# Ledger of designs, part 22: VHH binders against Probable cyclic pyranopterin monophosphate synthase (moaC)

Target 1, 244 residues: Probable cyclic pyranopterin monophosphate synthase (moaC), of Pyrobaculum aerophilum (q8zyf8)
Amino acid sequence: MIVDISKKPDVFRYARASANADVKKCNTAVAAKAATVASRYLPFLHPLPLSATAWCKDGKFYVEGIAHWQTGVEMDVLFGVLVGLLGSGAVKIENLRVEIKQKQTTPPIIENVNTSEAPITREGDLVASAYGRMKVVNLDIVKNPVEKGHPIYAAQTAAALNAKRLCELLGGPCPSVQHFKIEIITSDSVEVRTFIKARDITPAPEALFSAGVALLTIWDMIKKYEKDENGQYPYTYISELHLD
Short names: E, the ipSAE of ESMFold2; O, the ipSAE of ESMFold2 at other seeds; V2, 0.75 times the mean of E and O plus 0.25 times the DockQ between their complexes.

## First folded at step 14 (VHH; framework vhh_podentamig1)

Design v6 (from u3 with S31E S53R; at its last look DockQ between E and O 0.16; V2 from the best seeds 0.00; counts 0 for: pae E 15.0 > 2, placed apart)
Fold by ESMFold2 at other seeds, look of step 14:
Structure v6 (fold): chain B 244 residues (1-244), chain A 117 residues (1-117)
Amino acid sequence: as target 1 above (244 residues)
Amino acid sequence: EVQLVESGGGLVQPGRSLTLSCAASGFTFSEYDYGWYRQAPGKQRELVAAIYRGSTLYADSVKGRFTISRDNAKNSIYLQMNSLRPEDTALYYCARDSGYDEYFDYWGQGTQVTVSS
C-alpha cells in the first residue's frame, strides 16, 4: 500500500543522506536528478516536488533535498546517493544513511552547487553478483507483513523490476538481462545477494542497484518503526553494498 | 497540550499477566494511531505493538502473548501482556502516530515492567 496522506499538511521537509565510496569522479548531476524521480522506482514512495543537490567531500557522497509537501524526503535522497554512486562507477558503498531529516515552517537553505555528469563506463563480466547489508532495530518486523505489505516479498519484486531500469537513470545502453536472482535473509541484520546474467554488456551496476533497491524498499516499508523520538535514524543504515 | 500517560507497570513473576494503559489528552484521540514501544537498559527502543484504525501489528517476540487495543470513549490505549518472561523486562512507552512523517511524534514517560522470579 501507498499510505493515505490526504489529511497531512504541507510543511518544509529537508533531508541529507550520505555514503562512503572510493570514486574518481562524482556524478552529482545524476544523483540530484535520481532523487527527484525516486518515487518512480521505490514502489511505496509518494511523488513529491523535490529540489535536490549533491556533492562529494573527503570520500563521502552527499545528497540533500527539500520539498514543501505532505511526506518526508529521506528515502528520495537515499535513492539519489545510491544512483549517484553507481553513476560515479562505485563498486563498493559503505554506510549509506540519513544524516538528518527536519521539518520547518520556513524554507531551508539548499545551495546550488555546480554538478557534473559522465556516462558510466561499465567494467566487468556478463555475470555479476552483489551483496548488501542493512542494520535495523526492528528485525522481527521485517519478517512479517506491515501496513504497506510484506517487506521481503515487496523488496524481491521491486529489485526484479528495477534490475532492468538503471539505464533510465544513468543513460547509455541497457544490458539485456537473461537471468536475475535475489536472496534476502534476516540474521542479525537484513542481508541481500543479487545475481544477474546479461547477454551483451556487464550488469554489474544493475546487481548493485537491485540489491540497494531491495534494502531501500524494506527500509521504506518499516521506517515508521525505525525512527527515534526525534524522527531520526541513528541505528538504521545500509552498512555495506558491494560487488562480489 | 498533548499528553500520553502510561500506567499499570510493576514487578511480576514469570508467567503472570499485566495490563498497561495509556491515557491520552489534548487532542482528538480517535483521529490518530498508536504504538507501544519498550526499552531495556542499554538497549535500543523497539516496537512492541501498533494499532491502526482497522488493523494491528506485533513484534514477533510478543505475538500470541500480547494484545494491543484502544477505547475511543476513554481516550485510552491498552497492552494486555500475558505469559510474561524475564526478557520482557523494560520501560514501556505509549506513542502517537505523527500523521506527518509516518512516525510516532508524541511519547509518554514510560511505565516500568520487571519480570523476575
Scores: ipSAE 0.162, ipTM 0.631, lowest interface PAE 5.1, mean pLDDT 88
Fold by ESMFold2, look of step 14:
Structure v6 (fold): chain B 244 residues (1-244), chain A 117 residues (1-117)
Amino acid sequence: as target 1 above (244 residues)
Amino acid sequence: EVQLVESGGGLVQPGRSLTLSCAASGFTFSEYDYGWYRQAPGKQRELVAAIYRGSTLYADSVKGRFTISRDNAKNSIYLQMNSLRPEDTALYYCARDSGYDEYFDYWGQGTQVTVSS
């Protein structure tokens, strides 16, 4: 689940993170890039339009970021430091932390004119929901851990992450996800419902994609038990996948 | 006026049980989520347990011994504390999760729990 932030106002957000490491070259470009795409790798992190920079000094690696958005940027810059150090060849990382986070509700004043203007807000509650159903033989093992982990928890995590990643495959613009929910029910089949709120563009494809990803994740995790003696799936298939 | 009022604290021997209560008023109780925190002298306030609509969280130090619950009809949250230890000695606070900024925006005055032989 990606926590619903659709009602939060946009605020100017800043954070700086650092870690200790002794590296010969500092890959600051990788660090800055990684910070801007952190939400594609941290399943429940909200996407945001981040500007990031990175540098090294005296055995420390730094990333800072700024955005005008509904959420803070500290997790994004932490991710940037981690990836930047790995890309710099670090074999030991110590004291990875947020040095400071800040927010500012008003834009900078360039003429020193007093203003009482409210924070800049962005309304973008574009919504979509989707439903999917998959027939399986082994409903009882879907609700419990198997060798690869817990099928339902894995599906929930994969859906949340992939709701933010469909645009990587399609090459088009991405909705800025504000909220994601998924419900998985095992009745006489595996049923999934996804709900997504986003800014910028409709998230209807993402609602469908995340529902499909959830079902395919469950299928993949239980597939050895679903196959017959000929290696076929006579009774396992996704019977429905559509928008609500 | 938003109020959170804790009760049920006291002095108990190790191994005994206590139930803390938190009565909420001045807002729509069912629209929020709640937590119990504790603070020992000289320490930072730490999360003990949280209850959301549909799940609970526990600090590792209390898991299996403490149980958080809520009763929407009575506008109350509870912390059942079993097998109490001296390290559980602290001022216990209930708190309301704001939902908007993902922090606890209102806190009670706290109820003291002292575990001593």
Scores: ipSAE 0.000, ipTM 0.222, lowest interface PAE 15.0, mean pLDDT 81
ESMFold2 (binder alone), look of step 14: mean pLDDT 82; pTM 0.823

## First folded at step 15 (VHH; framework vhh_podentamig1)

Design w1 (from v2 with D97E; at its last look DockQ between E and O 0.94; V2 from the best seeds 0.00; counts 0 for: pae E 4.7 > 2)
Fold by ESMFold2, look of step 15:
Structure w1 (fold): chain B 244 residues (1-244), chain A 117 residues (1-117)
Amino acid sequence: as target 1 above (244 residues)
Amino acid sequence: EVQLVESGGGLVQPGRSLTLSCAASGFTFSEYDYGWYRQAPGKQRELVAAIYSGSTLYADSVKGRFTISRDNAKNSIYLQMNSLRPEDTALYYCARESGYDEYFDYWGQGTQVTVSS
């Protein structure tokens, strides 16, 4: 479910997320845009008026965001990093994590950096698969209903829907999906594998995207149990996300 | 001042039972939700059980053996632990869920439970 936030006060909500990826040119404009619409793709996020920026430095891709609103913005900026890296041509993403989240009564200064836009390209076969792994502390609640619903079933549904929706964010020619399969298991971490067949255009970005969306959906649904006493995620992150 | 004080830990033999208590003070008890977490040496804190208005949640590893409950009149939360196993050995923490932020923002000091022959 989308939890009831009607009684929560508006405060400034800030978060910064990052991931490691080896990309030649960073599509930071796509990342910032994606963060602002993340609630359309991650099923339990509340819509909010996010201001976001993105940049690359030293092999890392960053998104930060702020909203004067009732809910935090860490899932929105994580989504921005995911989409931005896919729009930058990433085939391997490591350590997708929340670096910090904060709640403030006064507005923070968000960095004003120039964004860039690169041509969005698709490289790969008409059959693609992806693997993702997320480290969590509370593995044994992932297989049970929580307040927001069942994390695994919600993630499977969100991934399937999103496998067909990446082009709303990236544009360009889109694969005609012929088959989609997702497997989620809990070992010492949450692991996901996605498999997509498409007709004319490689679905490699969609394989990565759907895997990332599955993990972010689970994260969002269990996040209250993952946070430490300072509201941070010291031990929760997507450690790897890559094409097979 | 918000306080959560755990009690009831100790050394017990496998198969025995133990009840943990958490006394809360410094806030309106009935307006919040609560959880029990545990931390074994060298491991991270993990959820054991949570109690909300009208529902409860349990980790798979304790389901059917542990019961969380609350008493609003005594401002207290309890964890009934039955059929204890050596792997239940840990420092057990009571935690209060923030009403505005979805996480547990206040924690007690913990009470040690050791399950050994």
Scores: ipSAE 0.192, ipTM 0.650, lowest interface PAE 4.7, mean pLDDT 88
Fold by ESMFold2 at other seeds, look of step 15:
Structure w1 (fold): chain B 244 residues (1-244), chain A 117 residues (1-117)
Amino acid sequence: as target 1 above (244 residues)
Amino acid sequence: EVQLVESGGGLVQPGRSLTLSCAASGFTFSEYDYGWYRQAPGKQRELVAAIYSGSTLYADSVKGRFTISRDNAKNSIYLQMNSLRPEDTALYYCARESGYDEYFDYWGQGTQVTVSS
């Protein structure tokens, strides 16, 4: 379910997310845009009027977001980092995490940075597979229904749907998906594997995207129980996401 | 002042039972959701059970053995722990959900449960 927020007051919400990746040019415009529409892709997010900024520094990709609204923005900026890195040509992403989230009654000050836009190019085979791993504290919750529904089943559905929708965010020629598979396993972490076959254009970005969406959907569904007493995520993050 | 005070911990042999209690004060008890968490040495604090809107949630490791409950007249939350195992040894915390956000913003100081032969 989408949680009932009708009684919550508006406050200024801030979050910053980051990940490590080695990319030639950072597509920060795609990242910022993707964050503003994340609720259209992660099924349990509330829509909100997000302002977002993205940048790269020292081998890390960052997205921060601000809204005066009833809900936090950490999942939106995580989605922005994921899409921004895919739009930057990343094939391996590490340590996708929330660095900080904050609430306040006055507008936060965001850094004003130049945005960049890069053309999307695709390299790879017409069959692609990806692997992702997410560290969580409460593995025992992931395998059972929670208030929002069943995390694993929701993630499988969200991933399949999103495998066909990355082009909406990146633009350019789109793969014609012929087959999609996903497997989600809980071991000492949450692990996902995706497999995509397409006819004309490599689906490698879609394999990564669908794996990332699966993990972010699970994270969103269990986040109430993952946060510490300060509302932060000291132990919850996507440790790796890469093509096989 | 918001207060959550746990009690009922102790040393117990495997297979036995304990009831943990959490007395709440300083706020309107019925307006919030609650959880029990535990932390064993060398591990992160993890959810054991939660109670919200007439529903309950349990970690798989305790399902069928532990029961969370609440008593609005006594402003208290309970954790009935049956068939205790050595791996249940931990410091157990009562926590209150934030009224505005999805996380637990107030925690008790904890009560120790030790299960050993």
Scores: ipSAE 0.419, ipTM 0.782, lowest interface PAE 3.0, mean pLDDT 89
ESMFold2 (binder alone), look of step 15: mean pLDDT 83; pTM 0.834

Design w2 (from v2 with D33E; at its last look DockQ between E and O 0.78; V2 from the best seeds 0.00; counts 0 for: pae E 5.5 > 2)
Fold by ESMFold2 at other seeds, look of step 15:
Structure w2 (fold): chain B 244 residues (1-244), chain A 117 residues (1-117)
Amino acid sequence: as target 1 above (244 residues)
Amino acid sequence: EVQLVESGGGLVQPGRSLTLSCAASGFTFSEYEYGWYRQAPGKQRELVAAIYSGSTLYADSVKGRFTISRDNAKNSIYLQMNSLRPEDTALYYCARDSGYDEYFDYWGQGTQVTVSS
């Protein structure tokens, strides 16, 4: 379910997320846009009027966002990093995490950077698989219903729907998905493996996207229990996400 | 001022039971949701049980053995711990949901539970 926030006051909400990836050109425009519409893709995320920016530096990709609103923006900026890296051609993403989140009475200073575009390119076969791993503290609750629903079942559904919707965010030619599979297991972490078969063009970006969406959906559903007393995520992050 | 005070910890033998209590003060108790967390040496603080909006949530490792409850008249939260195992040895914390954000913003000082032969 989408949690009832009707009684929450508006405050300035800020978050910055990052990930490591070795991409030649950064598609920061796609990242910033994706962050602003993340609630249309992550099923339990509340809509909010987000302002977002993105940049690359020293092998890291960053998205930060601010809203004067009832809910935090960390999941939105995480989604922005994921989509931005896919739009930048990344095939391996590491350490997708929330660097910091804050709430304030005064607007945070947002870095004034120009966004850039990179052409979206697709190379690969018509069958693609991806693997993702997310470190969490509370593995014990992932296999059981929480307030928002069952994390694994929700993630499976969200991933399948989103595998067909990446083109809304990236543009360009879209694969005609013929088959989609997902496996989510818990070991010392939450692990996801996706498999996509398509007829038109390679679904490799969609394999990565659906795996990332599955992990972000689980994260969003358990985040109440993952945060420390300052509302931060010192131990929760997607450690790796890559094509098989 | 918001306060949460845990009690009821101690040394117990495996297979025995304990009840932890958390007395809350400084706010309208019935308007909030609560959880119990634990932290063993060298590990991160992890959720044990939560009680929210007409429902409860348990970590798999304690499901069927532990029961969280609340008593609005006494402004208290409880953790009934049955069939204790050495792996349950930890410092146990009571925590209050923020009511406005999705995290626990107030924590007690903790009560030690030690399970050993």
Scores: ipSAE 0.433, ipTM 0.796, lowest interface PAE 3.0, mean pLDDT 89
Fold by ESMFold2, look of step 15:
Structure w2 (fold): chain B 244 residues (1-244), chain A 117 residues (1-117)
Amino acid sequence: as target 1 above (244 residues)
Amino acid sequence: EVQLVESGGGLVQPGRSLTLSCAASGFTFSEYEYGWYRQAPGKQRELVAAIYSGSTLYADSVKGRFTISRDNAKNSIYLQMNSLRPEDTALYYCARDSGYDEYFDYWGQGTQVTVSS
């Protein structure tokens, strides 16, 4: 379920997320847009009036966001980084994490940066698979229902639905998905493997996206228990996400 | 001033029981949710149990052995620990939770539980 936040006050919420990027051109416009609509894709995010910006620096891709609202914005900006990197042509993403999350009474200082767009080119076969790994402290919690439901079952459903929806965010034609399979294993980390067969259009970006969405859905459902006393995520992040 | 004070830790033999208590003050106790965390030397802090509106949550490692409870009349949270094992040895923290999408924003100083012969 979407947790009841009706009694929480509005405060300024800020977060910045990043991942290692090896891309020719950063699609920061797609990243910023995706962050503002993340609640339409990650099942348990509360909608909020997010302002987001994105940039690349020193081999990293960044998204930051602010809202004057009842909930934090860290999952929204993580989603923005994921989609922005896919829209930038990434086939390997490392260390997708929350750099910082803050609450404050006054608006954060955010410089408005120009965004850029890149055309989406699709390379690969009509069958694609991806692997992702997320480090968590409370691995046992992933295996059990929490207030929002069962993290693994929710992630499987969210991944399957989102495999068909990446084109809404990137533009261009949608692959006609003929088969989707996902496997989630909780051993010493949370590992996901996705497999997609599509007609006419390679689903390689969708394999990565659905794996990333599965991991972000799990993260969102357990995030209360992953935060340290300062509200940060020092030990929770998606360490790798890549095509097989 | 928000305060959480843990008590009830100690040295016990394997297979024995302990009850940890957490006394809360400085806020309206019944409006909040609570959790117990533990941290062994050299390890990351991990969730043990949480109690929130209409529900409880337990780590797999303690499920069936530990029980979290609260007493609103005494402004207290409890952790009943049965069938203690050496791997339960840790510093146990009581924490206040202001909501599911927030973090535990106030922590006690902890009470040590040591399980050994």
Scores: ipSAE 0.127, ipTM 0.602, lowest interface PAE 5.5, mean pLDDT 87
ESMFold2 (binder alone), look of step 15: mean pLDDT 81; pTM 0.815

Design w3 (from v2 with Y103W; at its last look DockQ between E and O 0.52; V2 from the best seeds 0.00; counts 0 for: pae E 6.8 > 2, grease 27.2 > 24.2)
Fold by ESMFold2 at other seeds, look of step 15:
Structure w3 (fold): chain B 244 residues (1-244), chain A 117 residues (1-117)
Amino acid sequence: as target 1 above (244 residues)
Amino acid sequence: EVQLVESGGGLVQPGRSLTLSCAASGFTFSEYDYGWYRQAPGKQRELVAAIYSGSTLYADSVKGRFTISRDNAKNSIYLQMNSLRPEDTALYYCARDSGYDEWFDYWGQGTQVTVSS
């Protein structure tokens, strides 16, 4: 379910997300763009008029966003970080998390950050597998239907759909997907493994993307229960996301 | 002043029952949803049960043993805990859902439940 927000007032919404990744050059333009369209890919996000910026510093990739709107922007900027790193050629991503989220009655001030672009390369096999792990506080909730539906089933569906859609965001050729599998395991964390076979070009970025989308979909569906008393996520994050 | 006050905790033997209560004041009780969380020593605070829009949600570890309920006339939320186990030992908190912001923004001070022989 897309939650009914018809009664919520517009306020300024700010969030900053980050992740660690070893990339040669940062594709901040792709990250900022992806954040603005995240609701087209994460199935329960509300559309909103997001302004986003992205940058890299000290081995970390950041996206921040603001909107004057009814809903928060933390899932949108998380999606921006994921796509930006894939557009930067990342094969391993660590600690994808929300650093801070805020509501304000006045516009947040954001630093002037120059946007950059790096080309994506598609070298690799026509078969790819990825692994992802997300730390959550309320693992038991993931295994059961919540207000928005069943997190695991929704994540499987969202991942399958998105396995074919990363090229819309990156602007490159689309792999012709011949096979897609996803396994989601709930142990002491939420773990996902994706497998993709493509006809023509490597689907390695799509293996990572679909795994990341699965985890972000689960996060979005349970986020009410994951927030602390200050509305932050001190213990919820995607700890690792990498190719096998 | 927004206030949530838990009561009903105590020391109890395994297999016994307790009822926790949470008295709410300082706001329009019926406009909100509620949850019970718990925190054991050295562990993170975790959801036990929530009640929203006439529906309930339970952690798997307590499903079938615990029941959350609300009484709008008494501005109160309850947690009936049956078949208590040592692993249920924790400080139990009542929390108010902020409604449309998708988070619990007000918390009680907690009531201790200790299950031991």
Scores: ipSAE 0.346, ipTM 0.731, lowest interface PAE 3.7, mean pLDDT 88
Fold by ESMFold2, look of step 15:
Structure w3 (fold): chain B 244 residues (1-244), chain A 117 residues (1-117)
Amino acid sequence: as target 1 above (244 residues)
Amino acid sequence: EVQLVESGGGLVQPGRSLTLSCAASGFTFSEYDYGWYRQAPGKQRELVAAIYSGSTLYADSVKGRFTISRDNAKNSIYLQMNSLRPEDTALYYCARDSGYDEWFDYWGQGTQVTVSS
């Protein structure tokens, strides 16, 4: 399940992730915080002592992070972008991707920007569904067990658990979930649809979150094969994530 | 100097078999894991098969037709390719895992496999 890293040396790890979204105010404080606790939500991430910052510019939302540790930080900052945008009220997210990742023996350069808070609000129906699409190169291995387990089954389980836990990250009350469904299919990409019915408050953020978690779980489980020889992801990203 | 040298490519008819070899040198072969990737014209490089201590992994499109193996005594990795199809046409690369299960950090120059009728 969780790859043995007991023999890996500590090095400085850096990553920056971004996505496009049309939001009125950016909740960068939630994004930075979420990145630091991502391993509690994405089931195969190793815990690490992450420092993270977040900002918005020109219709894009960014998170970057550093750690002096055994594992990389790109999945943590991707999670930060996802949660930050949901905390900013996004209903449509595009091009959630790793812009760059690095490992070094000396501290990486990190852009220091102000973190801001925005009110966390919920609007929408008591029934919500979401769609997500992730571009991958190695689609053929997603459908079968890999070294870490079966990517699709792991993603379904992670999504179901997380559908009930977004409010831990955003604050406020959790929707009383009455029904949850998820479908993951592989076409020319990895596609996910989630459906949530709640009794009391809209589960629209949870529909998006669970879809995003499913895709990030698959990404995490296949990431070794998706990276190029320089450790970058030129062709792997979540192209769209939106409410239906 | 780390080297991975592929061989065994060529032009073959559909339905035939071919064996690719990868000779490794310049490092302790048994300390690492390996994979075969391929790149068709105009497409990105994709994983075909990987071999780890205690397991193997295959792309769905080649499962049941291709077999990856290694020989630590000969510092070599092999890809047995049976029931070849035109869609298997590609430049095939041998690659070394970075030794801590992070990514494939060294690649050969590739050997061309062309499957046409």
Scores: ipSAE 0.310, ipTM 0.716, lowest interface PAE 4.0, mean pLDDT 88
ESMFold2 (binder alone), look of step 15: mean pLDDT 81; pTM 0.813
ESMFold2, look of step 16: ipSAE 0.061; ipTM 0.532
ESMFold2 (binder alone), look of step 16: mean pLDDT 82; pTM 0.819
ESMFold2 at other seeds, look of step 16: ipSAE 0.262; ipTM 0.678

Design w4 (from v2 with S55Y; at its last look DockQ between E and O 0.88; V2 from the best seeds 0.00; counts 0 for: pae E 6.0 > 2)
Fold by ESMFold2, look of step 15:
Structure w4 (fold): chain B 244 residues (1-244), chain A 117 residues (1-117)
Amino acid sequence: as target 1 above (244 residues)
Amino acid sequence: EVQLVESGGGLVQPGRSLTLSCAASGFTFSEYDYGWYRQAPGKQRELVAAIYSGYTLYADSVKGRFTISRDNAKNSIYLQMNSLRPEDTALYYCARDSGYDEYFDYWGQGTQVTVSS
């Protein structure tokens, strides 16, 4: 379910997320835009009026966002990083994490960085698979129903739906998906593997996207248990996400 | 001021039982949900059990042995721990789930449970 927040007060919400990736040109404009619409793709996020920016530095891709609203923005900026890197041509993403989140009664200072747009191109075969791994503290609750539903089943559904929706965010031609499957297992971490077959154009970005969406959906559903006393995520992050 | 005070910890032999209590004050108790966490030396703090309106959640390691409960009239949360094992040795915390902020925002000081022969 989408949790009832009708009685929560508005406060200023800030978050910054990052990931490592080896990309030639950063599509920071698509990252900032994707963050503003993340609630359309991650099924249990509340809509909010996000202002977001993105940049690259020293092999890392960053998104930060602010809103004066009832809910935090960390899942939105994580989604922005994921989509931004896919729009930048990344085939391997490491250490997708929340660097900091906070709330306050006055407007936060946001970094003054211009975003840029890069051409979005697709390379790869008509069959693609991806692997992702997310580290969590409370692995047991991933396998149990929580207030929002069952994390694994919700993630499988969200991934399947989103496998067909990345082109809404990136533009250009969409792959005609002929087959999609996903496996989510829990070992010492949450692991996901996706497989997509498409007709005319490579679904390689969609394999990565659906794997990332699955992990972010699980994260969103368990996040209250993963936060420390200061509301941060010191031990929860997507350690790797890559094409096979 | 918001207070959560745990009690009931101690030294106990394997296979025995212990009941932890958490007394809450300084807020409207019935408006919130609650959980028990534990932290063993060298480990991260982990969820043991949580109690919400209409359901409860348990870590797999304690399921069937531990029971969380609440008493709104006494502003208290309890953890009944049966069939205790040495692996249950930890500092146990009660925590308030804010609901509104989507994390546990107030914590007690903890009560030590030691399971040893």
Scores: ipSAE 0.101, ipTM 0.580, lowest interface PAE 6.0, mean pLDDT 88
Fold by ESMFold2 at other seeds, look of step 15:
Structure w4 (fold): chain B 244 residues (1-244), chain A 117 residues (1-117)
Amino acid sequence: as target 1 above (244 residues)
Amino acid sequence: EVQLVESGGGLVQPGRSLTLSCAASGFTFSEYDYGWYRQAPGKQRELVAAIYSGYTLYADSVKGRFTISRDNAKNSIYLQMNSLRPEDTALYYCARDSGYDEYFDYWGQGTQVTVSS
């Protein structure tokens, strides 16, 4: 379910997320835009009026966002990093994490940084698979119904839907998906494999996207239990996400 | 002043039972939800059980052995721990769910449970 927040007060919310990836040009405009619409893709996020920026530095891609609202913005900016890197041509993403999240009674300050576009690239075969791994502290609860629903079943559904929707965010021609398969297992971490067959256009970005969405959906559904007493995620992050 | 005070920990042999209690004060107890966490040396705090209006949640490692409960009249939360194993050895914390920010905002000092033969 989308949790009832009707009685929660508005406070200023800030978060910054990052990931490592080797990309030639950074599509920071796509990242910032994707963050603002993340609730349309991650099924249990509440909509909120996000302002977001993105930048690259030293092999890392960053998104930060602010809102004056009832819910935090960390999942939105994580989604922005994922989409921004896919729009930048990344095939391997490491350490997708929340660097910091905060809430305040006064507005946080974020830099007014110009964003840039890069052309989307589609390289690969018409059959693609991806692997993702997320470190969590409370691995056992991933296999249980939580307040928002069942994390694994929700992630499978969100991934399948999103495998067909990346081009809404990136633009350009969309692969016609002929087959989609996802496997989620819990070992010492949460692991995801996605497999996509499409005609005409490689679905390699969609394999990565759907794997990332599955992990972010699980994260969102268990985040209450992963946060420390200061509301931070010191031990929860997507350690790797790459094409097979 | 919000207070959560755990008690009932101790040294126990494998296969035995123990009941942990958490006494709450300084706020309206019935308006909140609660959880039990544990932390073994060198590990992060992890959820053991949580109790909400309408459902309970258990870590898979304790299902069928542990039971969380609450008593609004006594402002108390309990953890009944049966069939204890050495891997249950940890410092056990009672925690209050914030409600608004979707994390646990107040924690007790913890009560030690040691399961050893």
Scores: ipSAE 0.237, ipTM 0.678, lowest interface PAE 5.2, mean pLDDT 89
ESMFold2 (binder alone), look of step 15: mean pLDDT 84; pTM 0.842

